# Ledger of designs, part 1: VH-VL binders against Cell division protein ZapD (zapD)

No score or structure here was measured in a lab: all are predicted.

Target 1, 262 residues: Cell division protein ZapD (zapD), of Nitrosomonas europaea (q82wr3)
Amino acid sequence: MLYSSNAILLTVICYELPLSERIRMLLRLEDLFDKIDFFSARDTSFEHHAVLVALFEILDVTSRSDLKSDLLQELDKQRTMLEGLRSNPEVSEKALDHILQDIRAAFRGLLDIPGRIGGHLRDDEWLMSVKQRMSIPGAACEFDLPAYHYWLNLAPEIRREDLKDWITPFTPIRSGINIVLNMLRNSGKNCCYTAVQGLFQQAGSEHQAHLLRLHISSEFPCVPEISANKYALNIRFVPWRSDHKTEVYEEDIPFELTFCSL
Structure headers, positions and changes below count from the first letter of each chain, unless a header shows other numbers; Kabat numbers aren't used for antibody chains.
F, E and O stand for the ipSAE by ESMFold2-Fast, ESMFold2 and OpenDDE, each averaged over both directions (binder to target, target to binder). V2 = 0.75 x the mean of E and O + 0.25 x the DockQ between their complexes.
[cut] stands for letters that were removed.
Atom coordinates printed by the task and the answers are left out, and those that the model quotes come from them; centres of patches stay.

## First folded at step 1 (VH-VL)

Design d2 (framework fv_dargistotug)
Fold by ESMFold2-Fast, scan of step 1:
Structure d2 (fold): chain C 262 residues (1-262), chain A 122 residues (1-122), chain B 106 residues (1-106)
Amino acid sequence: as target 1 above (262 residues)
Amino acid sequence: QVQLVQSGSELKKPGASVKVSCKASGYTFTDYAMNWVRQAPGQGLEWMGWINTYTGNPTYAQGFTGRFVFSLDTSVSTAYLQISSLKAEDTAVYYCARGLDYGDYEWYFDLWGQGTLVTVSS
Amino acid sequence: DIQLTQSPSFLSASVGDRVTITCRASQGISSYLAWYQQKPGKAPKLLIYAASTLQSGVPSRFSGSGSGTEFTLTISSLQPEDFATYYCQQYNSYPTFGGGTKVEIK
């Protein structure tokens, strides 16, 4: 690898630790929607297969929670908080109006969803039969699913038309999740720290964070192992290829930390 | 010319059902959401919910689920409110009202039907 | 639900008087508030939306002001045809109406 190639690979890596099950769920859904957006725009059968895998995972993830109700409550809460900032002379009125309008649009879009999240997919007998077969490891080969194999061999434009029909009803949910997570990520104060010989401890400090964000340069070939409760924070940086969980990356490591809350 | 015309008054016994109609004219029916608003005798206005005239999807306010059903017949530009298992407390004037559609994000009501009085008594 | 409280519930005034009706929201609603006029036996009519925007065809003596949680409807010079009940309505969330203010001309 040439020096210039190595320099191009150097970046800041963000590690996010959700401190609640609710935030963990939103992060999982964000990842799935990001994959759907990326692969649905592509043209291969493998990439469109990846879209269906992600859509089916969204159905599984959302079946366990009242996500629509949760998002509606959170958007209403955030709207109330943001309206409290209108009298603050340090806050841009135009920027507030923009985000408040986005919140309101997402809120109304969520209300317009009939019944349960993903109901349009759950009511599609063919898609549900495909999903059921895909739950069996290795069972998505052509001989397992001949009708699905036919679909995969259609022109990309025809497949994208079907994907659009399956994806579009999720737009208010994706919008709501994006708004909530964006507000969460922007809620905290960024602080700079140094882990001495790979270790960082902060004891006796109460916090009510819902998400912890850690930024570290990729020049340090290690990963943070974070243990956090409302009274204490412990971070252990370990070599990224460590075979032993007790091994520590023995170097002073500068990093940034943000405690985020809704 | 632009108007909402509702069906006539109804007198029903407890336990019966009623279906109120609201016929739109003078504008494109599917460009605007249809809302339902109730007013009990001598009382104020109470929003019951809305129906998206393009998708047919109804949204009900808390307290107006189960016995209340919003529906459409787009071929005749008409919205319907059906109330089943009528109770005395359902006695009210029921209004349909035009709101801006989802795309405009506004639920204020610029056009109202004349109202349908539903009386529930034995 | 966002609750709207109107005051007064009833007022009596003479032709030519300046009349003010207030509407308070239980939480912030920005400018997403409308005002309606309802005459006995008739459907409500939209007067004002977006807290201060006059609906087409509504006389200029009607005006609205306020933002956040405190709003007012003003009739600068009361006319005989203004005998009615007035309602505020928020649309920042699920729509809710105030309890109404009945205006009687002396």
Scores: ipSAE 0.000, ipTM 0.466, lowest interface PAE 13.0, mean pLDDT 85

Design d3 (framework fv_dargistotug)
Fold by ESMFold2-Fast, scan of step 1:
Structure d3 (fold): chain C 262 residues (1-262), chain A 120 residues (1-120), chain B 106 residues (1-106)
Amino acid sequence: as target 1 above (262 residues)
Amino acid sequence: QVQLVQSGSELKKPGASVKVSCKASGYTFTSYGMNWVRQAPGQGLEWMGWINTNTGEPTYAQGFTGRFVFSLDTSVSTAYLQISSLKAEDTAVYYCAREDIFTGYPLDYWGQGTLVTVSS
Amino acid sequence: DIQLTQSPSFLSASVGDRVTITCRASQDISSYLAWYQQKPGKAPKLLIYDASTLQSGVPSRFSGSGSGTEFTLTISSLQPEDFATYYCQQLNSYWTFGGGTKVEIK
């Protein structure tokens, strides 16, 4: 249907564009951990299945990077930067110590991980057999995975106990990612702009930026198409119900941009 | 519908100058960037730079400053590449190509190419 | 500048074969990579952009994958009209093209 009678609840929508593969990976992992938290607290077998799908995806994502080393280096860099702020009389010593304590806790937790990220799952022969069979399209038939089907039919409390055992060893990784992404998101200054007739261009793409954040009111029924390259940032606002070739949202649109860097 | 039509081949002597044109049709000229790409005989593609069709400001790749000038005539939807003090190593096919940065920065439409031959 | 190393430089394959071409960047370019096809005597044609997005009108047998520094162009079932030179291009800094891969049928 092209028509809608439903009222739209006004809100501010945030769009995030990672400008490096490193940050793209951290955002993906954040999303996976958020889903794990949400679904593991629920009761249905479908929701607990979603947790295992997300855990297996974390294994795949982390197998292609030295995430532990990367997080340790970034946390140490942030610690050094923050320690430098002790010389600034405008900075609260108490607030600074709080942040440094969180960084130290995450750093220690990462150092205490024996071997590879997710090693506790990779060493579980049953889970790895489930993962392998789940990777085949259509292989979720109960007769192809009888032990897994049995697990899905256990009481939710019993499944949550198992999920807790599988999830808990990732806590230092999740903590490290949260600290790094929070520092990144808070690193930039929020600037107000107007897209004239749905179009915005800015020369010089902030070469140091690792993440671009865009905030726009939901009162404007459009979505930003963002392109950043070596010489320009271009944003085209298009009606949310159109193909990408034909239409620009032909109004002046106020929005906010933040260029974020670590 | 969208077309980029370039001027015909040129035969020039060393030290002369040449001006290649690229006429656009089928779209709003000032809404898309125009890029120049060179291909020497038997060689690969080499990006020369681009011109902002809305502002007229050119950006040149390393190695294409000085003798190379990008310009526009927006009234006729045409971009120009001028090469001064021609050298034998400038012998190449020169392409203009449209940049649609709103769809993910591809070079989505190309001119047919202009062969510039520099010989004594 | 970011350098693109394309391999192989030349390959020969039969109609119906699965063909893969790789492009490696000297630095992380995220997904800022495009693939072009150039037939003899013709201008290049855009096949894929943003590493994996197929350009409108391009046959579905073409696909792109990869991110960061390693990228692949795949032709799932090679056709006679696929005789061409293929180029990768990075779009993250001052634009550069790979050296090209010439695909010969048969």
Scores: ipSAE 0.000, ipTM 0.378, lowest interface PAE 21.2, mean pLDDT 84

Design d4 (framework fv_dargistotug)
Fold by ESMFold2-Fast, scan of step 1:
Structure d4 (fold): chain C 262 residues (1-262), chain A 121 residues (1-121), chain B 106 residues (1-106)
Amino acid sequence: as target 1 above (262 residues)
Amino acid sequence: QVQLVQSGSELKKPGASVKVSCKASGYTFTNYAMNWVRQAPGQGLEWMGWINTDTGNPTYAQGFTGRFVFSLDTSVSTAYLQISSLKAEDTAVYYCAKEGDFLYSSSFDYWGQGTLVTVSS
Amino acid sequence: DIQLTQSPSFLSASVGDRVTITCRASQGISNYLAWYQQKPGKAPKLLIYAASTLQSGVPSRFSGSGSGTEFTLTISSLQPEDFATYYCQQLYSYPTFGGGTKVEIK
């Protein structure tokens, strides 16, 4: 029998700190694609506008990066490592085949994309004009784009057909990012620690991590401020509503850390 | 013992249709995409597109949409290229080519012998 | 699409010569480049994939190098059976082929 109410939910909150610009970009893109998936399935003009904002942000995030090359190289690297595990009797053949199939599908789909990421949107003069006007600070609102205003007033089904055409070419990029980030997140061992009076320090590892993951119970009304380099990891838990950098949450706080690498 | 065997040469009039077959053997047909490549007389190789043999989804290169259709019959491990409304400029040798291990760059590791399609009045 | 430019388009060589063919991509393609040999009246044959990996059964006199935008195919000691047309191909995006390099006697 359950006696708990919905008045408050105690959860475990995960904080992820990318330790490289490469991983930071992948996490930003993951967030943008999650928003696209959520809002594109809904009906309002505001929600479909949010999809275009996210698509335009993807174009900005990827404009000076070689993301397709990066994903292809990483997937091939991971595939090589995983193929090396086929002879290991302690590795599940079914699980190995499954992830190799996912890598194969993502790699194939990435090769299907002509040129740079988002080229189909970058070549659309109308969408690029919408992007330019929407992104200008202090510019007029959506009403100053009469063709876009017309589009927002079309039936949701018609807007979703257009959104599908704009989103679908990103599917292999989305899949590649998901595979890489899932492998990254599962690469490390979860270790339990205690921050004494809100403070934790640890000497740096001989290994270089690409992502640090921290899990803490929401019962502690504080947030981790993490500083990490090759010499040391420093975590300060500070009250979540405090502006004072010197203020710490002065209790012993149990938490978990995972150092993740590709 | 991977083999791709294509159908024989075709002589067609402008406006006719042709269907080229490519029968695969020696590997699991649905594990690798099938590519189509055209070579006009005295010219180089031109990629036309590929078909995903697992899903049946075709992808066409620019200039090969509309009149060109890729299809499959997985029960006989055969891929097909159909060209409708034939034009003189369609005269070429058409090759099917198997996707290599795509984890190693998806190079075309095995090719059919080619099918000459001649379009003349 | 990504354009590949092969140089030279035509090459005259003698048996025993060292032959080098260059392929330039219009943008970075990492190592997603293959080399093919085509003899008159025959289908192309894969020689090299991933820019530098020799296909099984291909003689060791063939080698590939390069990454990004500049690639080379080298035949260290040309044999009579090597007189053919050679094509580079990128697989980084929609596949495209170079224009070909015909290697002829003299």
Scores: ipSAE 0.005, ipTM 0.443, lowest interface PAE 13.8, mean pLDDT 84

Design d5 (framework fv_dargistotug; at its last look DockQ between E and O 0.66; V2 from the best seeds 0.00; counts 0 for: pae E 19.2 > 2)
Fold by OpenDDE, look of step 2:
Structure d5 (fold): chain C 262 residues (1-262), chain A 125 residues (1-125), chain B 106 residues (1-106)
Amino acid sequence: as target 1 above (262 residues)
Amino acid sequence: QVQLVQSGSELKKPGASVKVSCKASGYTFTSYAMNWVRQAPGQGLEWMGWINTYTGEPTYAQGFTGRFVFSLDTSVSTAYLQISSLKAEDTAVYYCARGTYEVTYSGSYTYFDYWGQGTLVTVSS
Amino acid sequence: DIQLTQSPSFLSASVGDRVTITCRASQSISSYLAWYQQKPGKAPKLLIYGASTLQSGVPSRFSGSGSGTEFTLTISSLQPEDFATYYCQQLDSYPTFGGGTKVEIK
């Protein structure tokens, strides 16, 4: 399937591929927080349910990691690096101060979190009962969770207040993640390449990255499959909706690639 | 079916040169890097380096610079390993291996999924 | 270079046994680890990549786990054809192999 540039609004699609579990986790959490923001601003019970689902997923994602410690360490590292940029004539002092303030705020907020991330939710027996049922496909119906059904039937304003209470403690975490990911995304130089017949190979030390960012025009009905390590990068562009994973989109595809690192 | 077929066993004198071939079939040759791995008799596996099959750029592991040369003939989907100034210590089985590197949202993977049958190079006086 | 240490170097087991091989990296390699099986006179065969993904065609009795610096290959029930040498390989940096683990018949 080929898309006509005249018939379809073309966009640039950004593909972000984490090269470590650490960065993968941060990206997942970012996505979950974005969903929370989106759904919490709305009023329907379905949307508020989606918020809880996302919150519970955050709990699961963070349960096996020391995210707090990791963020603190990274923020400290970034702070140190940024402070070293003071006196650099090419660096805006105001911008630098702003970022440093944000880092300090996030850092302090993280320190103030008592115990485990999401502890306030885990300590709520009712929420945990809801979470438990939600882990079973289709098991969050009215007859499964009457109390939850009751909550879902409350006025949106009431539900929103509860959601705020449940979401607010994650603010430092979100801030920390945003700071780190912003630093990561802005760390690299964007370069233009062409995948010949849907294939691209590259060698070099620049592959020692934490995140790959690919920008591809939506006019090409293909998705990138990337194999990367510190010394090699292979990109195959696979046709969209192809049943064959190994099939390559046999066209020349221009794309932008950024190697990001912290 | 993906296949890597290497040239036959070689017996060489010290100081001589040898060129091992690895012919690929069943896939797009220039889509995957080709790696070379050495295994001395009774020893483990040692990565020698790889060659970018698209650009032709070789990368050599430490200890495999100078006398070792990776090359390609893309017209016949073949990778070559040339060893010059052979030494007794070069006696080993040499493997070519297709390198696959995958990064997805679910994880990152790198591996050698297909191997040649190996080429024994014996260096003896 | 990243060093991989396999343990044990030799393992004697019987058919039906649960076998576990460990691979330790000198530094964190995330999940960039593969496992290979090699039989005498044959090329290595890929078993597992990405630390835990089973290669197509490999029996389900093989499994891999681990992250960071410690990885394990497990054979849930050793079969006669499983007597071989197993290698771990990291590809976070330039590829390096473990020293190998030879699984022998007890």
Scores: ipSAE 0.023, ipTM 0.527, lowest interface PAE 4.4, mean pLDDT 88
Fold by ESMFold2, look of step 2:
Structure d5 (fold): chain C 262 residues (1-262), chain A 125 residues (1-125), chain B 106 residues (1-106)
Amino acid sequence: as target 1 above (262 residues)
Amino acid sequence: QVQLVQSGSELKKPGASVKVSCKASGYTFTSYAMNWVRQAPGQGLEWMGWINTYTGEPTYAQGFTGRFVFSLDTSVSTAYLQISSLKAEDTAVYYCARGTYEVTYSGSYTYFDYWGQGTLVTVSS
Amino acid sequence: DIQLTQSPSFLSASVGDRVTITCRASQSISSYLAWYQQKPGKAPKLLIYGASTLQSGVPSRFSGSGSGTEFTLTISSLQPEDFATYYCQQLDSYPTFGGGTKVEIK
């Protein structure tokens, strides 16, 4: 925790910009699973309700994509790359075998999923009735869903056993996402730059990026507006409370930027 | 208000050089890339490349890496296109265009929101 | 390079007509497409970016739709000032323009 003269907490904020729809979906799923872990460990019915909201969002996201095939393909690519490092004397054989074992487990787990991802939830009549009601504004109140209200009034330990049964079948997906995103996040070189009067421009890289990572101190009350493709990068820092496209936060701003690719 | 004002038309002989200017006003010149686009008579639009207005680093499209040079004078908010060893096929209107972007949850978009009025370069014997 | 094919290349229409112009990409460009209007002797003017987002100051009779490889520009009720040539532009890679669609008064 750091303090300024105005007792403000100074932190480093990371902005991740996915440059493809596939990576955007993986980041969204990662965020939903992180929320599930946090709230399922808590005790209140409010927090366990939030777990179900996140689970139902995962069902919606995974219904729109061939995520299983995408993850299998990427995991095989990562396995091939890592096996190529086995002859390198500077690489820990133990760490390499651990990572490869994790990839193999995720790959096998994905293959073992019968049918579509989330089928265990879709085949649960009661859960699907709750999901349908929750999409209607105000329809998740006690008087609209008495059985759900009853479930929310059970002891937290009982609810957590149900939540565990509903969450655990996603483990191969979670593992696959974590492996791919970790490889992606660590794939590029982190470089330091300064945006002069809130502006930074760079010619595009020949290395095609799938994710941009930008780190900036919270002492600068601005946010990056990034335009990036494989031929051009423009970053404009704008005041965080402005909707005006032409407004620029006119101060020299140090930041770090990483181009990540698979 | 944002404006891009280009230099006047040019009549040149083959083998000569020309320098087209594009003066920007109404915005921070170094906050947006400057693009160059050409349009031959009766033809469509062709992107030539862009220049980073902060660093002065140009990027040229395929086919524009030889005789075409982008440059800047940031003290007067002006971008330049220089064409050397002019050929008859260089006869065209040359536009400068400001590159801008919008960041959304669905992606980041670059587009050309303001254009200069165009400079006709005619190459004839 | 990503090629954009516009159709029709020419159309004749009356004031008040609904006009639809199509832009097809040689490969998927997601929603990275812009539409421009160009009148004779004038520079292009931005109408739409991100396939469907209307630029500030552009009349609401203009709209855009599509994603992937197929995109449309629609003018719901053609006005006298709308007779021009319309270009699509992709910005998924090195920018390229479509060949244009000339809209004339019938």
Scores: ipSAE 0.000, ipTM 0.404, lowest interface PAE 19.2, mean pLDDT 83
Fold by ESMFold2-Fast, scan of step 1:
Structure d5 (fold): chain C 262 residues (1-262), chain A 125 residues (1-125), chain B 106 residues (1-106)
Amino acid sequence: as target 1 above (262 residues)
Amino acid sequence: QVQLVQSGSELKKPGASVKVSCKASGYTFTSYAMNWVRQAPGQGLEWMGWINTYTGEPTYAQGFTGRFVFSLDTSVSTAYLQISSLKAEDTAVYYCARGTYEVTYSGSYTYFDYWGQGTLVTVSS
Amino acid sequence: DIQLTQSPSFLSASVGDRVTITCRASQSISSYLAWYQQKPGKAPKLLIYGASTLQSGVPSRFSGSGSGTEFTLTISSLQPEDFATYYCQQLDSYPTFGGGTKVEIK
């Protein structure tokens, strides 16, 4: 049992609920890029296979929307807003200049990508053939993909050269997503609350939140079940290993909420 | 108002080097990418690559690595194309072209709106 | 690279004629296509971008259409100054140009 053990290492767990499809997509892309960064630095064929799976998923996620246009518009909006803060005596000019430089660099990098993002991968006939076959469950065996099997058996250094060529063109996109999500996460006011007998209710999403962030101590062995609509926010804390999904963790639980918007 | 002015024609021997300049005026130099396009005598247009004028990072098309170098001098709003170890097949008109973008609710469109007048490089013994 | 094929490579026409030039891409490029006009000894000039958006200052007799893999440039009533070579360009990936279509006086 986690909460009855003296060996438990207490930490704060953050739960994020995207309140729009746009933010859900950006969070998914952030996760995929994090996995790419982690696995591409490692040496095994399994880890480099994980990088290609993530790259192909990025292509699928981005095919349904004009992410480049969306990021360009958001970065320009944020730049304009931040430039307006130069006359505010409570704002650090040095910190503001650093953020604006990052925004300008990401904006320029995105602008220089012709057409839709991922064109360099779509232009690679071999990679597209690998992607197509990998999309079929069980089809990524040696006998289904002999050229890919050959690539997986190359030295890690040779595979990393190829991975670098495939990953590097996404750098402005990754940077843009990181900037937007960082601004989103820092946009809201952190408020402390207590869920009475595992339940919390609050009226209205009237402040136009795009992301909800919840922080709770790991000393409470429960997970938040969050539902939000135009009228109400409802949070039910449920025991994390309960066999009965309708059970509530029947203790008063302190937690923190942040409503984030762009 | 917007203008791209390239350096004059060059006549070079095989093995020599050439540096073509493209000076921009009438806009903020670092707000737009600079593209290089080649046209051999009697042939069509061939994109060589671009340089990000804000970061200075060049991107080369396949076939234009090694002997070709894109660079900038932002203090004078000028982009450069250097070709080393010139060969007869390098004979062509070299154009610089501004990469611009229209971002709308329906999408983001890239295009080359302004072009330099071209620099003829002739490689002959 | 994405390949662009233009047809015809050459055409002869008279002033007042309706001229159509086609550009076919080796794979779908959505609407990320531009058209350029080049007169002898001069730099190319942008006519159309985004497959159908006319650049400011370009006469309304020029129009573009198409999406995916097939695109068309139309000149509704050919004028003397329109005799030139026309190029399509895709910008969905690293840019490539079509082979060009030379429009000459009949």
Scores: ipSAE 0.032, ipTM 0.600, lowest interface PAE 7.8, mean pLDDT 86
ESMFold2 (binder alone), look of step 2: mean pLDDT 90; pTM 0.925

Design d6 (framework fv_dargistotug)
Fold by ESMFold2-Fast, scan of step 1:
Parts: sequence; structure tokens; C-alpha cells
Structure d6 (fold): chain C 262 residues (1-262), chain A 122 residues (1-122), chain B 106 residues (1-106)
Amino acid sequence: as target 1 above (262 residues)
Amino acid sequence: QVQLVQSGSELKKPGASVKVSCKASGYTFTEYAMNWVRQAPGQGLEWMGWINTNTGNPTYAQGFTGRFVFSLDTSVSTAYLQISSLKAEDTAVYYCATEVWSGYTYYYMDVWGQGTLVTVSS
Amino acid sequence: DIQLTQSPSFLSASVGDRVTITCRASQGISDYLAWYQQKPGKAPKLLIYAASTLQSGVPSRFSGSGSGTEFTLTISSLQPEDFATYYCQQYNSYYTFGGGTKVEIK
């Protein structure tokens, strides 16, 4: 679609900076599951191929993590905290019960997974052969992967049945991640700041935070470069396209910042 | 596919009891609450209450006290509505419906059973 | 308890007509409002949630608007298959259905 030079589309862009590898992994998995949900509902072979690419990446991301144990511990911690809110008259009983039901369902589902996450795919010899071959550019051609080519030419309804079988066992993982990330994102207070001439510095960074969230209007053609340590938080806004990494966007930039923790 | 299948129609005498079943398939039964909705002949939809499928705790709407019992059997992904001491006014179609949400902000009834007609003859 | 009032309770319209149904809440419910379509002898079908978000598979002639206490369902060009009763439902505090609006094709 051709856009007009007079049409400026303004949006608020959210930048999330994970401050730990644990949270970085959860954010990556959230993105992969979102892509799986979107593409699996579509009709083309290209879109269903994208689902398999995402599923295989989930296997890679989770291969060296103790994600199941981590999610179980975090869900139990959240359950305990939320049960403590039952006596608070300002807390919605219906909303609390739904959240607690989600937590317990995800917890039980995680416990029911035999072995490690994605075992049902890892035990499928055909899928694992497809995964290995897909690492080679052009591997989906009919002469490289004839059985996969056949699968891609099946009716979309038939492919969706297979995709559902491969995706459904991840439901407790998906639910657990969603619960943990929602709790994390809602844990902090949103504060408004201004970067003077593209620079923002704050002493005493929130080193206890697990996630930083930054909101900025797309009207400012720049991106935040964030660095944080136990002494300071530094944000440098740089033009989204520039000749050198040290260039600063020389304008006062209003933005919002939230420090999130579990 | 996500589906709720209810038991067949019932014809009962006043004072009898009836138990309506609602079998869920295609999703994790304990992740979503099960709602019960009544519709008397020629009348609108009336929410009766819901049951937490993970804990088994029921919540009843005003007016559905004493004679109405929500229960479940998680091993077969089935929810039950039992009505005791049936009255002519209980003649209605009873629906089960589950809440599907994309996050904690949206709790709407996306999936409905086909309905169970309960007729109480005088 | 939150009460929902639908108007009109009954309307007759011709194929191709623009139909508007209103739902008013007794107190603010933000956008926690859904619209359902029910055909004779069938279970209700979700059309719209979050006041304005169209459910997958629902024709684009259906639209919802409003927030707070005043909500509207619009059918831009009525079709024969749209003969049905329409219900609004709040899910801000438990659940309450409106009284329903029966749409008959004239």
C-alpha cells in the first residue's frame, strides 16, 4: 500500500529491556508463541512453515533451561501472594479467582509434562529431521525434503490438525509464561520523564528490577540505548539511522519509564 | 475444536430432581470457569452462576439458592447442574458456557453448549 | 449489581436496512461489554467483545461502539440470516444480560 508523504502515523512504541537472562528467555518465548498463534490460524503453506520455524526455535531456546522448574516456583510464589489478597475488600473476588484458577491450571499442566518441555516434538523423528534440514537455506524445496513438501501441499485444514497436535502440549508453558509476564509488567508504577537533548541519567539504578519498560512517541525518530548498573541508569536517544553510534538525537524527548519486578 | 456437549432433554414431575451434564473437549478443562445460563420459554438469558473448575468452588447468582447445585468431575472434563424439588417455573433451556480470554482483562463467554431443555409437567 | 437496559425490545426492518440497538448500564463498565446473537432453537453466538472488537468469523456489517454506560450494536445492511434476538452482556462485575432485542425482517 502506498503511503502519502503528508500522512504521519503516530504511535506509542514500547521498549522492554530484560535485566536478567530469565526474563529475556520468557520474552523471547512469548514472541514465539504469539507468532505461532497468528500463523497457525492462517491458510498458506508459507504461514504454516513459519509456525514450524517458531516451534523449532522454542525447542532451541528451552534446551538448556530449567524452565519448567522456574515456572513452577514462580507460579507457586504468585499463588501464595494472591491468596493473601482474599481478605482485602477492595480486591475483586471474581478477578482474583480467575487468576488463581489460571495459575493452578498452568501449575498442574506443567507437573503433568513428562520429562522436559517439548519432549513430544523431540521424540518425533520426522519433525527432528525436518528441523535439522531447515537449518540449510532452501531446504524446503521438493527435491531436498519431499515429505515436507507433500505436507505443505495438503489442505490447510489438514495441516492445522497436525499443528494443533504439536502446539497443544505447550499450553501450560504458554499459560505460565503469560501469567508471570503479566504479573511482572503490572508490578511497577509508570513515571513520566524528559530526556534533555537526548540524554537521561538517574543515580541509584533499580538493580532489583527484572524488567525496564520505556514508552516513547514515534514522532521522535530515535531509539533508546539503555545501560544500567548498581550506580546509575543511563538512557541515550540516538537517531534510528545514523552514521556513528555516539551521535545523540539533540531534542528534548518526553518518555515514560516503569521499573518492574517479581 | 473447543466444544461443550450437554445431556439430552428431560421431562420431570414437580418435586423431582434433575441433573444436567456438560462435557468439555478441545481445551484444558481446569483453565476456565464454567457458567450456567437459563432461558425460560419466551424469556431472555439469565446468568445463574459459575463454578471454578480448578477448585470446585461454585458462585450462585441472586435467586438461585438452595435448590441449585453446581459440581464437576475433572477426570472426564464434565460439569453438572443439579436442580432439586423441581417447580413448574424451572421449565427452561439450561446452557453451559465457558469464558475464553486473551488476558486477565477479557472474560466473555465464547463457547456455549447446545442447551438442555428441562420440562416440569404439572 | 449492574443492570443492563436494551432498546428497543422489538424492531422490524427490511433487508438492506441499517439497524441500531442500544444497551445502557446502570453504572460504568468501561468496555467490558459483549454482544450475542441468538437464533430460534439455538445457543447464543458471540458477535462482539470489549464493546467494539468483532469476533473471528463474524461479518463486517456488525459493529459495536461505546464505553462507560452507553453502548450500541449496529448492523449496517441487514441480511435475511440476521433475523434473531440480540443480547448485550456486561462482564465487569460478574455477569448481567440485557433484556434482548428481537429483530424481525419486515
Scores: ipSAE 0.000, ipTM 0.371, lowest interface PAE 18.3, mean pLDDT 82

